# Ledger of designs, part 27: VHH binders against Homocysteine S-methyltransferase 2 (SAM4)

Target 1, 325 residues: Homocysteine S-methyltransferase 2 (SAM4), of Saccharomyces cerevisiae (q08985)
Amino acid sequence: MARLPLKQFLADNPKKVLVLDGGQGTELENRGIKVANPVWSTIPFISESFWSDESSANRKIVKEMFNDFLNAGAEILMTTTYQTSYKSVSENTPIRTLSEYNNLLNRIVDFSRNCIGEDKYLIGCIGPWGAHICREFTGDYGAEPENIDFYQYFKPQLENFNKNDKLDLIGFETIPNIHELKAILSWDESILSRPFYIGLSVHEHGVLRDGTTMEEIAQVIKDLGDKINPNFSFLGINCVSFNQSPDILESLHQALPNMALLAYPNSGEVYDTEKKIWLPNSDKLNSWDTVVKQYISSGARIIGGCCRTSPKDIQEISAAVKKYT
Short names: E, the ipSAE of ESMFold2; O, the ipSAE of OpenDDE; V2, 0.75 times the mean of E and O plus 0.25 times the DockQ between their complexes.

## First folded at step 15 (VHH)

Design j2 (framework vhh_nb_b201; at its last look DockQ between E and O 0.01; V2 from the best seeds 0.00; counts 0 for: pae O 12.0 > 2, grease 25.9 > 24.2, placed apart)
Fold by ESMFold2, look of step 15:
Structure j2 (fold): chain B 325 residues (1-325), chain A 121 residues (1-121)
Amino acid sequence: as target 1 above (325 residues)
Amino acid sequence: QVQLQESGGGLVQAGGSLRLSCAASGFTFSSYHMGWYRQAPGKEREFVATITSGGYTYYADSVKGRFTISRDNAKNTVYLQMNSLKPEDTAVYYCAATEYYGSWRYTYDYWGQGTQVTVSS
């Protein structure tokens, strides 16, 4: 590794804000990879031809996506593993055994690291439990969510990522449910031995998708105090409303003023269902310049984009970060 | 305008079968992911099944093995074949459409008006 540990780097550079990449799944789809399947954006990596054929079209597309985000100014990037849980992969692809699964993850991480080089930070991305049943935007985990064995669901991916020195940070993205949040926060260093963050999926009305308030979430974290796994490095929001995201992040900052924060919202584009095209939001009140400025004032240390955010969006984010830091 | 119209609901005895249909208009059907959701009185709307534009299917655990989702792109129609019906399957069943799957699904999610399914013991 040619870079400082992430937490040390940010401590040594208290005004630095890292620019994160954008919406990999939607970018791959826009570039011709059919991501509409139970493993989402994992799909190009399932074929052995991706790995063995230097001329693979999918390999070129994924490599170009990483290069475009890098050229746009991304300084911390994600592995393409949002729906690469062992359950999703083993139930829906020819990759069935734990050994095959670990090989898949190792290859994805190696590929990502090779694309971005040694001087950029790499996040090992993990989607929520709800993603495998399309419930990450409702947070409805059924009648007894406290009885879900979240650790067993995450264990194969997490054990792999904990051991992989090519990763700098583990990201639990789009967490929509208080019981899942509590489970992750309960895991000690023997379970989560790498720096990690939790990204919350928040309704535009300012509550977690399951209805839990930001005050309740803050109180859970405050009650844990010194018992929190010391690898817990950031809290934030991702894949949330572009227009509401500054207010949502500020509410977290007010409730947890000493927490390092991150944010990567959806783009402000509006989908025209009749024409099947994305349009600028005619009622959009914010720009990336405005949104990034507010995120920085709220204490965000990592800023990027989620759904429908392109390298062009990341260029705008990068320019705003340079302007306001 | 986007329209989703469910049909095929009704009263059926436990152990019986029903086939729901959802006729779609106002978008390019073959590029959309289609799903079925249901809502029983006093409960939240819950996921039943999804079929992607590419033909992959996914089911709630409570219906897996009993229900089958399918689509006919030539007829702009999605189906839900419901076998071995139980009283707990009683609900209003809603057809839903979205272009995006996974973390970005929230932005464009269209719903039908629903069709009642009642399973008597």
Scores: ipSAE 0.000, ipTM 0.244, lowest interface PAE 11.8, mean pLDDT 85
Fold by OpenDDE, look of step 15:
Structure j2 (fold): chain B 325 residues (1-325), chain A 121 residues (1-121)
Amino acid sequence: as target 1 above (325 residues)
Amino acid sequence: QVQLQESGGGLVQAGGSLRLSCAASGFTFSSYHMGWYRQAPGKEREFVATITSGGYTYYADSVKGRFTISRDNAKNTVYLQMNSLKPEDTAVYYCAATEYYGSWRYTYDYWGQGTQVTVSS
C-alpha cells in the first residue's frame, strides 16, 4: 500500500506521533562496521562490493539494521547520509565527480527504500556544515560564520535529495550555529522544494551550541513571517542530552507553540568530542516513558533516538508513544 | 475555495499536439507542487507529470520526450504541452496540487474536474 504524503498523514491524524529510528551509526559500529571515518555511516556504501555482491557482509549488516529498527516500531527512518556531503565524500573517498556522487546518493536512497518498504517514511539525512570539520557539537564556525557559503556546501546533496521522490522528508540534523540556521531558513522553494526539518544541536544549558537561545531562534523564525519556506515542516532537537531534552523541547514549544516539533536525543551517554568516545552517564534521570510523554505534551510529532540508542530504545519509545497517543 | 480548472482538451489526430492548462485558485500557488494525471476508460488513474514549486519536473516513462509540464506562478497556471500524441494517450486529464512532496506523486491535496483528450488513429 502506498503511504500517504507525510504532511497529509499527520494532518489527518492530529494525535499521531511517528516513531523515528535510532542510532544507525551506533548500530553499524556495534555490528562491526567502523564508522569512525570522514564519511561516518556512509562508509559501507563507498565500497563497490556493497553493490556488486549481494552476499556482502556489510550489505547484510545495513539491511539487518533497518530491519531491527522496523521491528522495534520505527515508522520513519533515515538514510545513512549524515556525513555524505559532496565535500566530505570527494575529499575522503575515491568518488571525485558529481556524477559519481549522485550515483552514490541515489543508490543509498534506493537501498534504504527497499529495506524499509513502501509503507514507511524515509528521511534524507543531511549533517551540518560543521560536521565535516567536527564542529557540530561546538558550534564554532570561526570568526566570520556569516560569510560561510552554506548553500554551496549543501547544494550537491540537497539538489539530489530534492529530485528523489523516494524520500519523504529532508532532515538538516544537528545544526549548531545560528548563521547556518538562518541560511537554511533563507532558502526558497527553488532551493528547498521538498518538506524538510531542522534538528538543533543544543547544549545541556539549553542553548544552541553557539550560545544562541531558543527564544532567539524562535524570533528568527517569527521574523521571517510569510517569507518562510512553506516546506519547513518540523523544528526540533537531536543528538542532545537525554536528561535535558524535555526542557529544551518545551522551551521551543513555548516560543513556537504552533510549530510541529521533533526530538531524538542521545541515550544518555556523554560524547567526548576530543577523545571521540562515548562515556557512560550514571545520571540518567528519566525513562523513555517519561521523556516521550513530555515530548508529546510539547508538540512533538516525531520522536526517536540519536547516538547510542538501539532498537531496544526505539521499542521503548514506540511503546510510550502508543501509550500516550 | 480551492479550485483547479483544466482546459485545452479535445480531439486530435495521432501525431498531433495539445496544450492543457490548469488554472488554480484558493491557495498559494507558488508554494504548491502541481501535477497531471490521466484516466483512460476502464483503467486506473495514472501519473503523467509533476512540476515542483522549485521547478523540478518528473514524467511518466510513457510520455517522456513528448510531454512537457510547466508553470506560470504569476498566472497561477500549470501547463501540459503534449506533442506526438498517440491513441493510447486518450484519457481524461486531471490537474492536481499538493503542498507536501512525499508520496505526493500518487496522492495530491486537490484535484481538478478533468479535461477530455481524445486521440484518433
Scores: ipSAE 0.006, ipTM 0.230, lowest interface PAE 12.0, mean pLDDT 91
ESMFold2 (binder alone), look of step 15: mean pLDDT 86; pTM 0.881

Design j3 (from e4 with Y33A T52Y Y56S; framework vhh_lunsekimig_d3; at its last look DockQ between E and O 0.09; V2 from the best seeds 0.00; counts 0 for: pae E 15.4 > 2, placed apart)
Fold by OpenDDE, look of step 15:
Structure j3 (fold): chain B 325 residues (1-325), chain A 119 residues (1-119)
Amino acid sequence: as target 1 above (325 residues)
Amino acid sequence: EVQLVESGGGVVQPGGSLRLSCAASGFTFSDYALYWYRQAAGIERELIATIYSGGSTYYVDSVKGRFTISRDNSENTMYLQMNSLRAEDTGLYYCAARTYYWGDETDYWGQGTLVTVSS
């Protein structure tokens, strides 16, 4: 049975909160795929053997990753295309033409859809402009960020995703800079023709990575008024501190009470540089139960996990969502 | 081998000044955002200052106007000038370096230097 369009589904179910998947890159790493590369979690798909050999180890790993998140309760999942801009791919892989690039994206989306099934929702994941220069966690886009042609960067991937009916939502993830946010929000339906969301990259002090406040972000959106793209569906936070994420999301809710929000924070784990391992955060202030409850009260409609989150975390999120919806 | 080594900590009277240094090696220093954290006894570690790869800075309110973070890429060193020190500034100060994603090669930490503000 075909799934309802996401917008219709959420409208018909006003209290429904969708469970998002978790740290895909983290799971791939844990399973033996080195994602610490210029194209991040796209790396297994760059090899032709991934597509030509059904017995490919990497193919099995990716399938199992999706399956584990599904089993954990994920209802909406992402393509592994965070760092799959044409710029990043063409500069760092043997894929050098737009045609080859489009083929890659089509294959990834098809593969992802096949993994999750027709009844689940799929997000086309797009990383920020800063991702290709490792600035998504600094927000520092140089001396003249206002002069960056963000559209040209996003255009190849965006045009591909706009045409792909296997995607239900386009996700601009981990946006760290107000100029980039403004650019994305300035695009009309001719550029962004599908439902999309924006995830903000926010540091522990509760401001965008470039120093912009949630109030300032809200004002940008308010100023657009009826000129805003009708496909703009969600605003939220991702790859943010677990402990601070509830307050941050609440600040967005207060500033934009009618905006549907989303949140998928990091696990809160800390890296031990001596042991070279991730450790549980002894300073973790909240449980997933508490955090999810707060997210829901703040208007979140999609909740998941980001870096270092696992299917286990998603299971906890799923349980909490069921409890409070 | 990646290393971050803090120095400059010590005992100072209220109202006094200290300058902390963080010497880095083993990675491309100029590509990283740099951070000063501190941890007081019985309190969780807190971020107090940030300097991005492009030179932009950010401070928590409690240290604004008193602390100045800077970096010298040619020397692979970050600094924290601390003026008008207060008793509540006492703690172990850590430097950190971070790049574009949360991974085992993205976050580096020093061992810390102790700052004690006491009369």
Scores: ipSAE 0.019, ipTM 0.241, lowest interface PAE 8.6, mean pLDDT 91
Fold by ESMFold2, look of step 15:
Structure j3 (fold): chain B 325 residues (1-325), chain A 119 residues (1-119)
Amino acid sequence: as target 1 above (325 residues)
Amino acid sequence: EVQLVESGGGVVQPGGSLRLSCAASGFTFSDYALYWYRQAAGIERELIATIYSGGSTYYVDSVKGRFTISRDNSENTMYLQMNSLRAEDTGLYYCAARTYYWGDETDYWGQGTLVTVSS
């Protein structure tokens, strides 16, 4: 109806770059929602009052966040589901059964779609296995990460998202570990029947959080060849250093020149731990104009922001995308 | 300057108990998720328990039911109560503090306190 399927749209418009929203978790916290908990930014949706009370302060805050990103130029936005695995929800909230969990996911997706309208793209956001134990920034999945049943961990969320036609793309965000990456890449169309992307969590020094090089990641993808699920639509980086992100993305581009890429880095501000505020970084060497230009040159098709990126940051990204495409 | 200082380690017989403490300074303690890691000789550090700023906890399976993590924000101190200790619990125990936000590169680490379960 109102929008083309995402893959068709991008195929028909090979120079188009979609502007993604920004740091939902940090935006919600800046607006008064305490997100430091086992389900992260999903916490406002856990309360039944969010859904039953149209005057809910949390509902107003979340709606305003989506609207502010839309007004800033976002064209593809995320559900607020980074730490919304069945394990995280069922172990840490009153929502315990698969039926209750599926209702939660359906309501979050419906709410998000209603906020952004029918003409914008919506990503079903899925955080990494490591998020439930706070390991997504170390990539340390223990002694035998190859033996972790990643599919079983993700299955309830994946089965729900695969069936939800309000989603346009599934996003595996902040993947820090080569074995988790390999598991996701091993899943065929019966497991991942929607377009999806993989966003890598990369150290400032240009390696995956577990130490795997971008060249090694590219080799894994090349070795799979035509066995890779054809729904695998993008590879990229997210929640990575602002200053280093263009070089990291370019290293992926050089190794995988035919892969459509995406990037949404952290902002470049400096946190003052005593004053609990984010300050401009006088040593910030790049602007959004500069990094977006570089991302586009590296083949990025989706560009946005991760931690600490505000609607103002997305406005700057949107302006740069318009300028360079 | 940020500091995390572990204490309470020692030698204990199998089946015994120890209580570890992690005293923190130089940051707003109540805003951070806090972690206990352990490192046995010859292996990498492993996460064993987490307590979030809101009080929720996580444990790895090998310690679940035996260890209890807690925090006292008024004393800027995290604790690990270790009961029913086993030989495989032997190792250097570290506390850590991290912001809960995505992509935060800053971690604070202690120097570790040694726990030996023997005899």
Scores: ipSAE 0.000, ipTM 0.163, lowest interface PAE 15.4, mean pLDDT 85
ESMFold2 (binder alone), look of step 15: mean pLDDT 81; pTM 0.800

Design j4 (from e4 with T50D; framework vhh_lunsekimig_d3; at its last look DockQ between E and O 0.01; V2 from the best seeds 0.00; counts 0 for: pae E 12.1 > 2, grease 26.7 > 24.2, SAP .695 > .668, placed apart)
Fold by ESMFold2, look of step 15:
Structure j4 (fold): chain B 325 residues (1-325), chain A 119 residues (1-119)
Amino acid sequence: as target 1 above (325 residues)
Amino acid sequence: EVQLVESGGGVVQPGGSLRLSCAASGFTFSDYYLYWYRQAAGIERELIADITSGGYTYYVDSVKGRFTISRDNSENTMYLQMNSLRAEDTGLYYCAARTYYWGDETDYWGQGTLVTVSS
């Protein structure tokens, strides 16, 4: 009943594409959890009542979200830890000490594993440094981004996730800045001892949010060559424009044809600034069927959804994956 | 409360030049991606140039080498220098600003400034 290590499973099944879950933060918001706060979607886990009260409404909501993504066809799912760095938690919640923080992470991972069972893969999700200052979609890390100590920012979360055997993959998602990317790529096995991926936040015109081109990113990876941590398992794009995402992923494929890729775009709704709500976009040019087909052709091994993608979207992704693999 | 105001449009001969401005208020200008769109009569708006918060510029093929987008964060103003203008450049030119603080595709738009290339 034990699942194979992820890398072995994919090597043994070269045509397999894993269906990832969708937009957890926006799903929780749609289900009544106020996620617009400094820890984003982690907020329900902060209260001890979530853990101790079997009648917790938030506990029920989060369990139902995981179940709905599973029923939609998700095969690899994320912990709800996009904005759960030690800095974000300790500065904005009653959880202050490293011991309390480690307990929080352990409980979140245990909860997530219990929701999805032993047969599904679980990603320890890590958002970018820019998330704590709301810069993941601009990539502007200030005047001296090379002086940011990214390792110290991530260290408590990484040390915890490295030791947790309930996780199968660590995901650095929504990375918008070349200096953060370079830092992650510089970390050896003593820092990142579990398989991991990097998801890039890419402008619709095909550059990282800070303006770095896909060709420049590919060159950084090529220049590092065999010095890259062997646990680096996937590169990809997430929280990117739905319509442009296939071309962006293909540009990575052309530049790095031997790299295993992943993709999980936004749903493409439009925001009404007067009503402060998301509306359907009748100008959405592609379907999930079309987009998934193109991702598979570009070598994607994990496909899911990011912001505002629902279990219905994951069901469509799952159907397309079955059709084209 | 966000305001984008274009200026600098006018009538110009083929081969001529114009400099468009987009003055912004009501948001932190340096944190936004900025865009120029144009709309010819009977056609959808088309993106023609953009500039990221980091200062990187992008152009559609039809304007590359002729148009230059820039931004002046101290004046909260974006510019479009338009050289070697052609008749097909005629249209209403809009500036836009995008933020992704709560997701993608959130846009603010100006009212447009008219550029007419004719003799």
Scores: ipSAE 0.000, ipTM 0.198, lowest interface PAE 12.1, mean pLDDT 86
Fold by OpenDDE, look of step 15:
Structure j4 (fold): chain B 325 residues (1-325), chain A 119 residues (1-119)
Amino acid sequence: as target 1 above (325 residues)
Amino acid sequence: EVQLVESGGGVVQPGGSLRLSCAASGFTFSDYYLYWYRQAAGIERELIADITSGGYTYYVDSVKGRFTISRDNSENTMYLQMNSLRAEDTGLYYCAARTYYWGDETDYWGQGTLVTVSS
């Protein structure tokens, strides 16, 4: 059954909150795929045998991952393309041409769509510029972040995703730097022709990783006024502290009360980008029930989990969403 | 018209060598991933080797060290050098080309060339 366009669906259902999937990389890792590599969860798709051999073990693993999130209650899911920029792929894999790269993206999207079905929504996931240099959690883009050509970095993936009608939403995830945010928000429909959202990488203290406040972010958006891309659909937070995430999202809601928001925090563990390992942080103060309720009160329309979250977490999120919507 | 035409098959003794060719026409060869499959009598067709546009190769374990897949984009031709052939290598060998274009998958197949390894 064909799904309504996401924007229309949400407009027709003003109280609907969509349940997002959880930590795909975490699930793949738990199932035997080494995601600690330069292209992260894209790694199973690099091998041609993934596509040519239906009996591929990795193929089965990825399918089962999607299935488990679906069974947990996910209604919108992501492609595993967080670290799948052309730059990252061409520098770190045997796929080195734009043609091969486009084929890779097309295959991933197609495969993902097939896994989740036609009635579910699919996000084209795009990691930040800082991800390829492991700075999505520091926001440190060097001495001259304003001179970074963010568009050139994103262009290959954006051009591909813009033309793929199997995607319902493009997701700029884990944006840690105000200059990058401004760049993305400066792109018109010729560059971003599909609905998209921006997930902010926010420190536990409630500021963007580079130190920018939610108020400052809000002002940037307000200053754009009618010049803002009409496809800009959601703003929110991802890969953030579980405990602080409700307050952070509320601060964003206060600054932008008419903005549709999204939130998918971490489970509580912390990722070391240098060692490429997750460190325990078991000081979880709240339950999913509590935080989901708060998210909804803050205007969230999409809620899910990020790093180290599992289908079980998504199930709890789903239950909470049903309870409060 | 899209065509893939295999050649180079024949009868060879165990331990011998063959070189298969797959000549392509009617499409942008350089944009396609290429595959060699084989099908033995009474058995399902199986992948044995593939090569990306950039030349990255993959082999199934049974042919590793013996077979070499390669491509010449300037000639629109893919090759399979088969050394140290075994009786179990006997079968119909197919070349295939695959690409994705904006979410659509396209596959092309040859008609196959027969390889018989027998004493």
Scores: ipSAE 0.005, ipTM 0.226, lowest interface PAE 11.1, mean pLDDT 91
ESMFold2 (binder alone), look of step 15: mean pLDDT 82; pTM 0.818

Design j5 (from e4 with Y33A T50D T52R; framework vhh_lunsekimig_d3; at its last look DockQ between E and O 0.02; V2 from the best seeds 0.00; counts 0 for: pae E 11.2 > 2, grease 24.4 > 24.2, placed apart)
Fold by ESMFold2, look of step 15:
Structure j5 (fold): chain B 325 residues (1-325), chain A 119 residues (1-119)
Amino acid sequence: as target 1 above (325 residues)
Amino acid sequence: EVQLVESGGGVVQPGGSLRLSCAASGFTFSDYALYWYRQAAGIERELIADIRSGGYTYYVDSVKGRFTISRDNSENTMYLQMNSLRAEDTGLYYCAARTYYWGDETDYWGQGTLVTVSS
């Protein structure tokens, strides 16, 4: 019933691969929550009625989503906090003070933990700095990205998550920029006191969205050596092209063969801008069975889905993980 | 089909002002975050300001306090009011638009309008 610390569990079980949940934002959208807004999938939690009204439709939808991912085989799940930085929330919602913000985060984490129980792992999800300006898929952080105070941007969310015992792992998702990566890697245990991972936003051609190569990223990590925060537990890729993701993850594995990796790609659907709908991708070349097998061969320890991945996709991932581990 | 057309560029004295416009067509204007970039000769295109669909704004430090971004949804137009212009502001100014949709987004770009700050 009680879960082991994540790092210990994986060390004790060297072949184990944890199944992560899927695309929460698109899943909530499919269930009727309008997520196209500056706080993305966090929007249902902004309303006090979500918390005070036991019959809230949005509460039931979010709880049902967590349950469906659990039933599909998810073993590690995320808080719905991708675009929930203090800056994003305070600038775009009625929640403005640090006290109100901390209350919001505490309630989201408590709700998520209650949905998944005590025997599943919970990730405190943190999106990149670029998410607040819609630049996480270009990595274009302006003229002087090295002058951005990434710590001050993340500090309120990070300080809250560091002290929350209901979280098992902090996830910096969809990082598209080398300067942001370097900033996160520079933070010591006083800043990041919980296990954490970094998920990279990688262009289908195998470079970080800002153009940095996987070899350059690996070199940054190698150059830091013993200076890296020992809580840095995984490196990986997320919200990347389904078909190209195995080759991208393998390139990280080749450059950093001893690094524990993770991967959660987008589904292979294609958005039709004229019809405003998602279409099946006629170029879908791989199955989840094939992709998961390749991820495991590349040293992945956590595998799930990102945008447009459903509980059905997670069920396929779970089946493949069981088959190949 | 989708078009962004900048106007309002020109030659101006240091300390002067210009107002750039970006007229949009072929998409639902109010759904998009809108951006101004600038490109000086021999330098990469750099973000300088943006305005979200909800009206919230961002500015890089070098223009903060001097430039003001705004949008007029009834005219499908974004503006950049540039005051206290400096020689360093010289460059080609582009507007761009992007939705909040994840993955597979295409940024829409204008052709650019030239701003020259010269005495």
Scores: ipSAE 0.000, ipTM 0.242, lowest interface PAE 11.2, mean pLDDT 86
Fold by OpenDDE, look of step 15:
Structure j5 (fold): chain B 325 residues (1-325), chain A 119 residues (1-119)
Amino acid sequence: as target 1 above (325 residues)
Amino acid sequence: EVQLVESGGGVVQPGGSLRLSCAASGFTFSDYALYWYRQAAGIERELIADIRSGGYTYYVDSVKGRFTISRDNSENTMYLQMNSLRAEDTGLYYCAARTYYWGDETDYWGQGTLVTVSS
C-alpha cells in the first residue's frame, strides 16, 4: 500500500506523531559490525559482497536491524548514511568517482526502502560538516567558520537525495554550528528541492554546541521570513542529553511556537569521537513516557531515539505516543 | 601555476629498486587524491596506484606487495617506492592529482619520469 506524501499525511492528521527508529549504528555494532570507522554505519555497504551475495552476513544483519525497529513501532526510518558524504567516502573507501558514489547511495536507499516497505517513511540521513572531522559534538569549526563552503561539502549527497523519490524526507542531523545552520537555511528550492528537517546538536546547557542560543537560532529563522525554503519541514534536536532534551525542546518551542519539531535524544551515554567509544553518562532522570509527553506538548511531530537507543526504547516511545495522541 | 614534477626514474636491473617522487605546487595539496600512472611503449596509460586525501591507498594487482605509495603533505610530495622491479614495469611514470571535495573532477598531470628495467 502506497503511503501518502509525508506533508499531506501530517496535515490530514494534525495530532499524529510519527515514531522514528533508534540507534542504527548501535544495533549494527551490537550485532558484530564495526561501525567505528570514517564512514560509520555505511561500512557494510562499501563491500561489493554485500550486493553480490544474498547470503551475506552483513546483509542479514542490516535487514534484521530494520525489521526490529519496525516491530518496535517505528513508522519513519533512516538510511544509514550519516557519514556518507562524498568527502568521507572518497577519502576512506575504494569509491573513486562521483558515479560510483551515486551508485552507492542509490543502492543504500533502494535496500532501505525494500527493508521497511512502501507504507513506511524513509529519511535520507545527512551528517553535519563537522562529522568528517569529529566535531559534531564540539561545534568548533575553526577560526573562520563563515568561510567554510558547506554547500560544496553537502552537494554530492544532497543532489543524489533530491532526485530519489524513494525518500520522503532529507535529514540534516546533529548540526552543531550556527554558520552551518545559516548555510543550509539559505538554500532555495533549486538546491534543496525535497522536504527536509534540521536536527540541532545541543549541549546540556541548552545551547548549540558552538554556544548559540535557541533564541538566536529562532531569530535567524524569523529573519528569513518568506524567503525560507518551503521544504523546511521540521526543526529539532538529536543526539542530545536524554535528561535535558525536554527542556531544550520546550525552549525551541517557545521561541518558534508554530514550528513543527522533532526530537530523538541519546539513551544516556556519550560518544568519544577521538577514541571512537561510548562512555557512561549521567543516570536517566525521566522515563520515555514522561519525555515523550513533554515532547508532544512542545509541538513534536516526530519522536525517536538516537545513539545507544534500542528497539526496546522505540517500543517505549511508541507506547507513550499512542497514550498521549 | 599548478605544477607536478616527477623525479627518480632511471635504469635498473630486474629485482632492483627505485623511489619516485612527485613534487606539487600551485594548489592545496592536502585536498587532492594523488595517482601514479605508467605507460609502456605501445600500451595505453594505466593506473597503478593512488592515495586519497584521507590516506586510503589503492594498488593494481600487478604491483601489490612490491610498490608502496605515500604522501607528505608538509612537503607537497608524493612518493612511489618500487621494489622487486620487473621488465614489465618499464615505462613512463606519471603523477596526477584530483580533488574530490568540490565534486568536480579536475585533474593535474606531470610530464612523467622514465623507468627502465633491463638486464
Scores: ipSAE 0.018, ipTM 0.334, lowest interface PAE 6.6, mean pLDDT 91
ESMFold2 (binder alone), look of step 15: mean pLDDT 80; pTM 0.798

